# Ledger of designs, part 10: VH-VL binders against Jasmonate-induced protein homolog

Target 1, 185 residues: Jasmonate-induced protein homolog, of Atriplex canescens (Fourwing saltbush) (Calligonum canescens) (p42764)
Amino acid sequence: MASTQAMGMTEQQKKSVDEMVEKATNMGVNVQAQNSAVVSMINQTNVSMTFNENHNWSGSVVGTGYPKSIPTKQSRQFIHQGDAKDGSQGAVVYYGSNANGEPCGWLLAWCAPTNVTPTKPNRVYVDCGAQSKFDTISWDTIKAKLDVGPATTNFTDVDTETTIAAGVTSTGSFASVGAAFGLST

## First folded at step 23 (VH-VL)

Design w3 (from v6 with heavy chain S102K)
Fold by OpenDDE, fold request of step 27:
Structure w3 (fold): chain C 185 residues (1-185), chain A 123 residues (1-123), chain B 107 residues (1-107)
Amino acid sequence: as target 1 above (185 residues)
Amino acid sequence: EVQLVQSGAEVKKPGESLKISCKGSGYSFASYWIGWVRQMPGKGLEWMGIIYPGDSDTRYSDSFQGQVTISADKSISTAYLQWSSLKASDTAMYFCARHYGKFGTSYWGMDVWGQGTLVTVSS
Amino acid sequence: EIVMTQSPATLSVSPGERATLSCRASQSVSYDLAWFQQKPGQAPRLLIYGASTRATGIPARFSGSGSGTEFTLTISSLQPEDFAVYYCQQYNNWPYTFGQGTKVDIK
């Protein structure tokens, strides 16, 4: 799954991520989702994105579950309830296509400890690219990379011209995760 | 003993290619991001990018995207930084550094550094 | 990217005196702030992470404080070996970014 990736969140990406974080925050307030991660994702590609798989290191999705699809230019949300010990740690993969119609995937992973501290912060990890990259995911590897992940990040896969950006709040009774799935062109 | 050992100083001419190395030991090299930092003469530190040796996931900062290639060979616990065509402006000290972090632990950051590789590019 | 700004550029302090270094972020980086020490001809050394946690082996005279956009590194009693350049770094966002550094030299 080796790939050359570029960072550099655009102002638009930042705005989108912030908006998603805000949506997640608002949703979290409404559901009083303590010890959870509220995730809001916007599909900024030209086609609908479809849920492929998720992974739980700790916690699990509640309510209606993971959105089965994210229509183009729309956002969807879900709540990942953390457990008392390790909080909310999960990942989700959505499939779609790039501007050329090539099958692509977007991966969002998050880590939200039960008790966030300066040395135990919320983190995100993102990846995107050819769909084949996500056929067989090493979740241990994803977790290892996530553990070093920042609170805000983006990634652009040059080959497929796909991009993904995400952010997570640093404070609060729950983690608000915002993500923008997009194309770099 | 956790350490990163970098290859020796390089003196090159513009247009030449170069590949410098950073070898890790004392820890699971494949399991931690390793990054490169540029320090031009008399200047500050510039974060260039990182690679996860386990799967070669590589992330570049915008300033260095397309300017250099970061790679790794986990079988020999070595990361690389290379140029296809050096410029005089590439003259700098280059450091590799382990990027450490683990959920549930209270230790984060670039905690282990190589000794640096001086690259001098001049006609 | 997040811009880190350090002040002052140069700080002249006498041995045994207190040194206070400032670091400002262009946007909140929460507590994801590290301090590094670099001596001539050497690689940077991690001093502080999480804004206020000393790295392993770092003397107690080094302390970090702050959150969000304003951070401070304090050396309570400057020792001869502490004269160096100090960099702050945010690791809240990729790419990581460093301040331009503060040189602590002998008054």
Scores: ipSAE 0.919, ipTM 0.954, lowest interface PAE 0.5, mean pLDDT 95
Fold by OpenDDE, look of step 25:
Structure w3 (fold): chain C 185 residues (1-185), chain A 123 residues (1-123), chain B 107 residues (1-107)
Amino acid sequence: as target 1 above (185 residues)
Amino acid sequence: EVQLVQSGAEVKKPGESLKISCKGSGYSFASYWIGWVRQMPGKGLEWMGIIYPGDSDTRYSDSFQGQVTISADKSISTAYLQWSSLKASDTAMYFCARHYGKFGTSYWGMDVWGQGTLVTVSS
Amino acid sequence: EIVMTQSPATLSVSPGERATLSCRASQSVSYDLAWFQQKPGQAPRLLIYGASTRATGIPARFSGSGSGTEFTLTISSLQPEDFAVYYCQQYNNWPYTFGQGTKVDIK
C-alpha cells in the first residue's frame, strides 16, 4: 500500500522546525567552512533513533560525522560541507519505532546552495514509514523529488502513524536545516 | 509531444462514487510528480495534492485529505482522482498537471496541464 | 499554509496599454513564485516561474519581478489575446497555494 500524507504543517511542527533551524544557525556561528549546511534534528518519538545511512549528491559530512543516535526528546546536529559548484546536497536516514513498537524509518534530504537564486533554491524532501520502505532506496528518485520540493515540508505516514517535518533557510554564509522526527499519535 | 489527456465530463448524483483519469505521454511518466487542481464554478484554482507514479508517493493538501484518493498506474502512464461518495459541493473542473524542477537549471513548474474534467454532482 | 493575495480583483485596461498585477504572500516565499494565465474554458498556462523567468514560448511582453512577499506581473503592451484571469502561486512551502486571481478585461 502506498503511503499518504496531509501536506499542511501543524503549528507544533512549524515551531519545532523553527527551533531546530535556530539551533542550527547558532551552531553555525563557529563554522569556518563556507558553502555548508548545518543540520539540527529533534527526535520527538518515545525511543532512541539510530543512524542507518546517508547519501551525498554534493558535499560530505565533517567533524564528528552523523550522530550515531538521537535520544528520545533530544536533538543532535551535524555539519555537511558543500562543494563550490552545487553547495550542500545530501540525505540521511534514521531508524526507530512507532508507538506500537513497529520498526520505522525517517528520511531527510536537503539542497542548500551557498547563494539562493531562482535556479539554485533551498529545498527539502522528507519521508517516513515502515523500516522496510528504506531497505533499498533509489537515490535518483529521492533527488528527483528533492529538486521539485519546497524549502519547508512535512509528511505523515498514516499506516505507521509516523511524521516528519523539515525546513531550510540561508544565513548568508551557510544553510540552516531543521527537522523534527515524530509520531502522529 | 508531452501532454496530459484527461477523461471526459461526468454527471453524477450525490452519494455515487467516481474515478477520473489523467494519462501522460511523450515523457517518462513515472519520473515526475502529477498533481490535481480543483476549480469550482466561477472560482479560483485549488491545489489538491500530488503523486509520484514511480513509487506511488502520495501527498494531499489538508483540505482534501480524506476527501479524495489520488493514485496512479505507471504501467499505463495514468493518474487517478476518485471519490467514494460524491457531494454536490464536489461540482467543479478538475485539472491534472505535471510538476517539474531541476536544481541548477532554468526550468520549473506545473508546465504541462490536462484539458480538465468537468464533474457535475446534482440530485 | 501560505496565503497568496492578488490585487486588484479586476483590472480594466485598453489594448496596447501597460497592465500591472500584484501578488502578496503571507510570509516570505523567496523566489519560489509562479504566474499562470487562464482563458475561459481552458487549462491554466504557466507564464513565469522563479518570480522572473518566462516559461518556454511566453512572449517578451510578460515579465515578473519581486522576491520575499511582494511580486508583480507586468504586461508591457496588452494584446487582445491577453485578456484573461491571472493567478500567482507559491511553491516554497507545502502545500502549493494559489492567489484568488486577477481578471484582466478590456476597458
Scores: ipSAE 0.908, ipTM 0.947, lowest interface PAE 0.5, mean pLDDT 94
Fold by OpenDDE, fold request of step 27:
Structure w3 (fold): chain C 185 residues (1-185), chain A 123 residues (1-123), chain B 107 residues (1-107)
Amino acid sequence: as target 1 above (185 residues)
Amino acid sequence: EVQLVQSGAEVKKPGESLKISCKGSGYSFASYWIGWVRQMPGKGLEWMGIIYPGDSDTRYSDSFQGQVTISADKSISTAYLQWSSLKASDTAMYFCARHYGKFGTSYWGMDVWGQGTLVTVSS
Amino acid sequence: EIVMTQSPATLSVSPGERATLSCRASQSVSYDLAWFQQKPGQAPRLLIYGASTRATGIPARFSGSGSGTEFTLTISSLQPEDFAVYYCQQYNNWPYTFGQGTKVDIK
């Protein structure tokens, strides 16, 4: 389960995350989202990614639910309705493959309260790597790591040459989460 | 009592390898990020990276990626920072620090620090 | 990475006087800002987190304020033990980054 990465998004990753945040924001505005996290994810790998599992600490997905698939080079969105107290806190895992065809996974976790305060900040945690890494996820561990996490971050798994970047921002009515699932090759 | 205790000062030559340690006690070591901070002589603090001992999830600052290796052994509540080949520019004080945060409580912080390990690299 | 800039580089203050330290972020870090105190030969000590919350055991004379890109650490009445270097740190983005520090010395 050991993971190693260098932090510091590439300019491309930053751009991708910003674009996804913008897409999420636009969607949230259009649907008049409130007390929610609007999540936009782009698949920058060479194959389709498929939904594997999710976890809710507070809130739940609404509407059409989690995208079952994210086609290569395309983005998909979903809305996670927040809890009245703690806002939207959740995670989602998608499966795919790396450049060598090895099964891989991408994990996005977020804390997106309705109103950002020192006690309730925006947070993201990201991970990727061999699919086996996500066979049995300790959500308590993910939450613990998430609570220390930043509002913007990236991760590259050197072994599988997979990468992930994400950011969360608040509009005051809802939070926009942007993520880019990719390969480091 | 929660504390981090680091290994002693090191005097090395360029090209030599080195591994320094940071041992935690008084808390669940595996459940908190442990980070390393470099402070070159007369300079400020530089965040190097962190590791989650429970699963060895390791994140490096870009400036230190490939320059050092961060590892941990949760069985003995110890984190490590190591170099394969030291340079004179690696001369610095190195601190380990526990990283903690809890949503809803406002609590965050590099709240527990080791006493530091001085590494001197010179010919 | 987010660049943290502190000012002034050195602040000379007399005991009992008010000290005001500034920290600026190159981009918004929300409330994810901490202050540390470091004395010679010692590890840094956490003073403030969440921009304005005092860490456990920190005297009331220390206070933090600000959000977004501008932050301030205030020592209402400087005590002899407060002469040290102070660092701000953002933890809104990885990697975490520190300011270059402000040295508070005796006037």
Scores: ipSAE 0.932, ipTM 0.956, lowest interface PAE 0.5, mean pLDDT 95
Fold by ESMFold2, fold request of step 27:
Structure w3 (fold): chain C 185 residues (1-185), chain A 123 residues (1-123), chain B 107 residues (1-107)
Amino acid sequence: as target 1 above (185 residues)
Amino acid sequence: EVQLVQSGAEVKKPGESLKISCKGSGYSFASYWIGWVRQMPGKGLEWMGIIYPGDSDTRYSDSFQGQVTISADKSISTAYLQWSSLKASDTAMYFCARHYGKFGTSYWGMDVWGQGTLVTVSS
Amino acid sequence: EIVMTQSPATLSVSPGERATLSCRASQSVSYDLAWFQQKPGQAPRLLIYGASTRATGIPARFSGSGSGTEFTLTISSLQPEDFAVYYCQQYNNWPYTFGQGTKVDIK
């Protein structure tokens, strides 16, 4: 079953996501973040990753913006400032390569409301695979998937052997988003 | 009227293949996650996995990964659950359900269910 | 995977009486909890979502409460049509998981 995908995170993925959530939390506390998503991403691939694209449903990035690159085995962070009503809702796409040198992409989307309520939850959505998968993105489709999604998730693309995991949690006045961009091998 | 209509009951032998269907009507089928739920005889409900028919994005519960295939054909508003080789332990009722949710709205839920397909696997 | 634990397994109640069902999650699911009713030979019916919001067409005698790890479903005045199995279900994380059910029987 070449198209079959596992839903559960590996123990290593859980550890990596938890470490990135902790890193995001520490950064958010240090800068006194409010009504924002503090996002920490680790590149667990064998090459540097480069920023490709972002999308905003609510809020926008602040400070020095999205990291332009994430060196192999390193993490980078950004802060996405939320709007007063709907908090921080956005997505990023990073490009890199798989173990065979084939171009690949990793997509992280998050929903981090100003306050978590029954109708405004914390959510993440992730995807990865061949770079061409990300040539034309329907952001309405990503949003529909994100809204029904979970607070923690992963995805593995069997064809490229790429994987991604992410989680979101509320930390006082902001949300911490952790993500691990990696290879399934 | 939003409806999910499933294919009829199946009586099969171990080792046979099977593909059951769930046809949606009255809504934009391709725009909502649709999932499958198993209920073994006398037991509770087990969420098996989910598919977004618009692009066939499919996610499985760990206990069902590799055991079944979830697929969809958005051109005919139909989702599928299939087995390549049935086991007696696959005997159960299988439901499809739409997964509804939109940030900031007043409601969420597995709000529309198919009527169920009883699969009996015995020699 | 988040484990949902319901209690009691069976609840014997007379018509017109109050029924209270409990549901516990192995970790916080925030407000992401739903309640379903299922009668023999039927699909489950969504009663409550968001821990406390009644689904469309659900009678006012059904109410839900709780957040995080502890949740309750209350049926304020049990009607003959309410004798069924009730499931709680978290939708905070995939896989979505159900409790094992509480059967509400006539006393």
Scores: ipSAE 0.822, ipTM 0.902, lowest interface PAE 1.0, mean pLDDT 92

Design w5 (from v6 with heavy chain T105D)
Fold by ESMFold2, look of step 24:
Order: structure tokens, then sequence, then C-alpha cells
Structure w5 (fold): chain C 185 residues (1-185), chain A 123 residues (1-123), chain B 107 residues (1-107)
């Protein structure tokens, strides 16, 4: 809980997030997504990641749902359909391991309104670290942080040497969310 | 009335430590990001970083990471800015400010500011 | 980090006249743009958020416009109390960044 987050993404993180945003954009265009977040996540760790948990503030996952697994060095996608008023607002947690084989988690939260306005912005929030960090999540706390957060961000947990980066952008009638789950070393 | 009240002016020598405070009242202090802004003499405003007092989640601007410590004690509704070893270049006015926003609300921004704490560091 | 550039650095205007202040972002900040007023010895005061929405208690002579990378603050009829330094500030990304300020002087 004493981890300090640096605000600057590395060049590799920027590249990875941009690639995931592009994958999300291509998927959203191909399926003609509307009022949704199309989310693309890449696993840059050394082991497969498994789905643990989701949360919805607005909207819900559609289609084939959340990827149950993200193999090492691969990406997976899902579509989160927004509601009419508040668009798509949700979070996912994936579990994996750090370089030492210790259990870890990665949390991605997003806010993707139906239409971006001065009070309904695109936002992301990210967190990672020891798996036990995610045993009890205060979703009200995550939402408060997300609402005032940025459109692109990263976090590095010094203790586990895990890192995560994410960004969100509007693409016509949907939002593209890209995330990179990784190791800081 | 929502207020942020900062500790008084400080005159220090290089190498000394310092911890200045910002006490919030009239709102749920633990539930809003609170940040620090530096203004060097005759200069503009620099956002230093923020903390979520509810869980002490702390984020720093790259220029200030490792240079200061931002902390909070939610039990007394107080945020802190701290130096372990002051430099003459730390001479500035320091403001705390609440970062307010909720999705779809009719209000957004750094809406409540402390009155400022002048820190003077000289031999 | 996102660089905010204000122009002009100083603006000399007579009371009752119109002032127009410009702010440019180095990349899109959507609507996440605020304007602050600061007088000597005081904390900044929030004037405008969301590019164009007046904060509570701000007189109607203050208006903001723009989105993306280009923004303006307009003071339609300057009052004596309006002579101050004005800062724009983006809150789209961390770190939040301020422009270098525009000083509005009495002419």
Amino acid sequence: as target 1 above (185 residues)
Amino acid sequence: EVQLVQSGAEVKKPGESLKISCKGSGYSFASYWIGWVRQMPGKGLEWMGIIYPGDSDTRYSDSFQGQVTISADKSISTAYLQWSSLKASDTAMYFCARHYGSFGDSYWGMDVWGQGTLVTVSS
Amino acid sequence: EIVMTQSPATLSVSPGERATLSCRASQSVSYDLAWFQQKPGQAPRLLIYGASTRATGIPARFSGSGSGTEFTLTISSLQPEDFAVYYCQQYNNWPYTFGQGTKVDIK
C-alpha cells in the first residue's frame, strides 16, 4: 500500500497501449459497435493470466464475455455495451504471476460515456500488485478515483515489480480502451 | 462551508526538514483527491501531485517524485507536504487544493484551495 | 506531459473593454480545460471548468470556449477587480499542467 506511482509511461508502454487501442478500434469498426467500450488487453508477463472478477457501474459485457484467459505475450478483447444515459463504465481484474512466481493481480477500470461532454469524460484507472491486494475491493473508492482520473495512465507496484498502462479514446460511436499488463523489469 | 486551512509560513535553512499541513473541513475529506501546487517567487503554478486520503494512493508529477513526500491522515482530515532536506530552490508558496468531480455531475475542477504556505529557505 | 501555452503574456485593457485570452494544448485535452484567476498574495480562484462552464458565483462577463487544443477566455466588460493573472489548466491527463499565465493590466 506504500507503492509510489510515477505518472510517465515508458516508450514501450505507450507503444503497447497504442497498439491495443488500435486493435480495439479495428474490432469496434468491424462489428459496428455503438455506445460501448471495446477493450483490448495484452499480457506482457511470462505466464498466462486468468480472469478473476468484473464490476459494472454502467452497462455490461456482451458477446462472448470476458476472456477467461490471456496467454503470455498475446492479447484478448471484449465489448462492454453501455446504457443509454451513462455509457460503459466497468472494471476487470486478471490474475497472473510476477517474475518471481508470486501471485499478482492487474485491475483495469474505464469510463466511456455514450457521448463525451464536459462532465462525462473518457477516463481510466489502473492498479496492480500482490494478488491479496484484490481480495477485498471497494468499488466506490475505485469509482471516485476513476472519475477524477486521466484518459491515459500507468501504475507500477515496486514490491512485486508489476506494471500496468491503459488509455481510452473515442472512435466514432464507441470508445477504444487499450491496456498492457506487464512487469516493470 | 468547504474549507482547506494550511499551516503558517516557514523560514528554514538548507538541509533542514519540514512538514506543512492542509486541513479540510465541511466535506468528506477521505473521499476526494487532494493535491499540492507550487508557485516559485514571480512564477506560475506547478502541479506537484495528489493523494486520495481514503487509502493514501499517491501520484507525483515526474519533476517532484523523490523530491517531496505527499501524505495524509484521514482520521484528522489533514494532508501533508514534506521535505527531508530543504534546498534554497524550495523557496516558494505552496497551495493545497481539492480535486472535485463525479461522472455526469454539473460541477468539476480544483474548486477549493488552501490559503497557501510560504516557505523561505535561506542561509 | 501536456504543455499549455498562453498568449499573450501581457494584455493591457481599459476598464469596460473586452479581453480575449488564448490557451493552446500540445495535444488534445477534450473539454478538460479550466481557467483560474490569481491576484497577488491570494490562492487561484476557479473561473471556468469544462472549457466553458462558469464556476459558482462567477459573473456572466467571464466566458470560455474551445475544445481539443485551442481555448479562449473572454471577459466581455472588464471591471477594476478583473486585473490579475489568468491561468489555463488541463486536467485530461496527469500531471495536470498550467499555462504560464496571462497578466491582464490596466491600460
Scores: ipSAE 0.792, ipTM 0.893, lowest interface PAE 1.1, mean pLDDT 92
Fold by OpenDDE, look of step 24:
Structure w5 (fold): chain C 185 residues (1-185), chain A 123 residues (1-123), chain B 107 residues (1-107)
Amino acid sequence: as target 1 above (185 residues)
Amino acid sequence: EVQLVQSGAEVKKPGESLKISCKGSGYSFASYWIGWVRQMPGKGLEWMGIIYPGDSDTRYSDSFQGQVTISADKSISTAYLQWSSLKASDTAMYFCARHYGSFGDSYWGMDVWGQGTLVTVSS
Amino acid sequence: EIVMTQSPATLSVSPGERATLSCRASQSVSYDLAWFQQKPGQAPRLLIYGASTRATGIPARFSGSGSGTEFTLTISSLQPEDFAVYYCQQYNNWPYTFGQGTKVDIK
């Protein structure tokens, strides 16, 4: 399950992530939730993306749950409510296709501690590639990577020409997570 | 005792290939990111990229993307940095470093470093 | 990428005196800031992470402060072994980036 190269975030990716973070922030303002992560994801591929699976290290999705589908060129949002002890820590995987119609997957993981401190910050981890890459996910591995990850990150899988970018910021009341699922072509 | 031990100094000519190594011990090598840092003579530190040996997840800085290859063999707790064709400008000290983070321990850091591998490329 | 700028380039301090090093980020890195010490011929050593938390084994005379874009490393009373080059590094965004370093030498 070797991953390929991850390059720096493009200006377009940065804009997309910032927009999603802003959208999440705006959504969160209307939600009286603490210790939660508000997540906004945009599908920048040419086909709809479908929910595959999620993992909760702490917390759970509230409301209507994870978006079952993210239409092409559209964004969807969800709220992951954190628990009192460890906050919101979760991951979600969506399936889609690359430009060649090859089945692909996108993985977004986030960590929003109950009490954000300098040594317990918000984090994100992202991955994408061939769908088979996500058939069996080691969530312990994902968590380990997440724990050392940054607040803003991106990844490009050169084999499938898929890309993903994400960012997380604190609003003081909740964490806003923005993600962009895309193609590198 | 947690440590990283790197391979010895290299003297090469432009156009030659090179693969240097970083071997970890005293911890679960596969479970921590291992990164590479370049330090050109008399210059500062440059973050090159990292690899997660457990699944070979590899991330590069843009400046080093396509310029080097980072790999790992978790079976022998070793990470590698390699060039297909060296340039004089590749002359530098190269460090490997463990990247560790733990929310539970409220800890982050490039806390363990190799001793460095000096690579000299000259005609 | 986030650009880290350190100042001054060189800081001359007498033993026993206070040393103050600055690090500025081109954009906010929150508290995701580390400080490293490097002596000639040696690998860097982690001093501070999370902007203000000392790594294991680091003497109390080393302290870090700041958030967002402005950070400071303070050595309260410089010891002979503290003369070295110090680097700040942000790990808020990939790629992780270092400052250009501050050399602390003897006055």
Scores: ipSAE 0.916, ipTM 0.953, lowest interface PAE 0.5, mean pLDDT 95

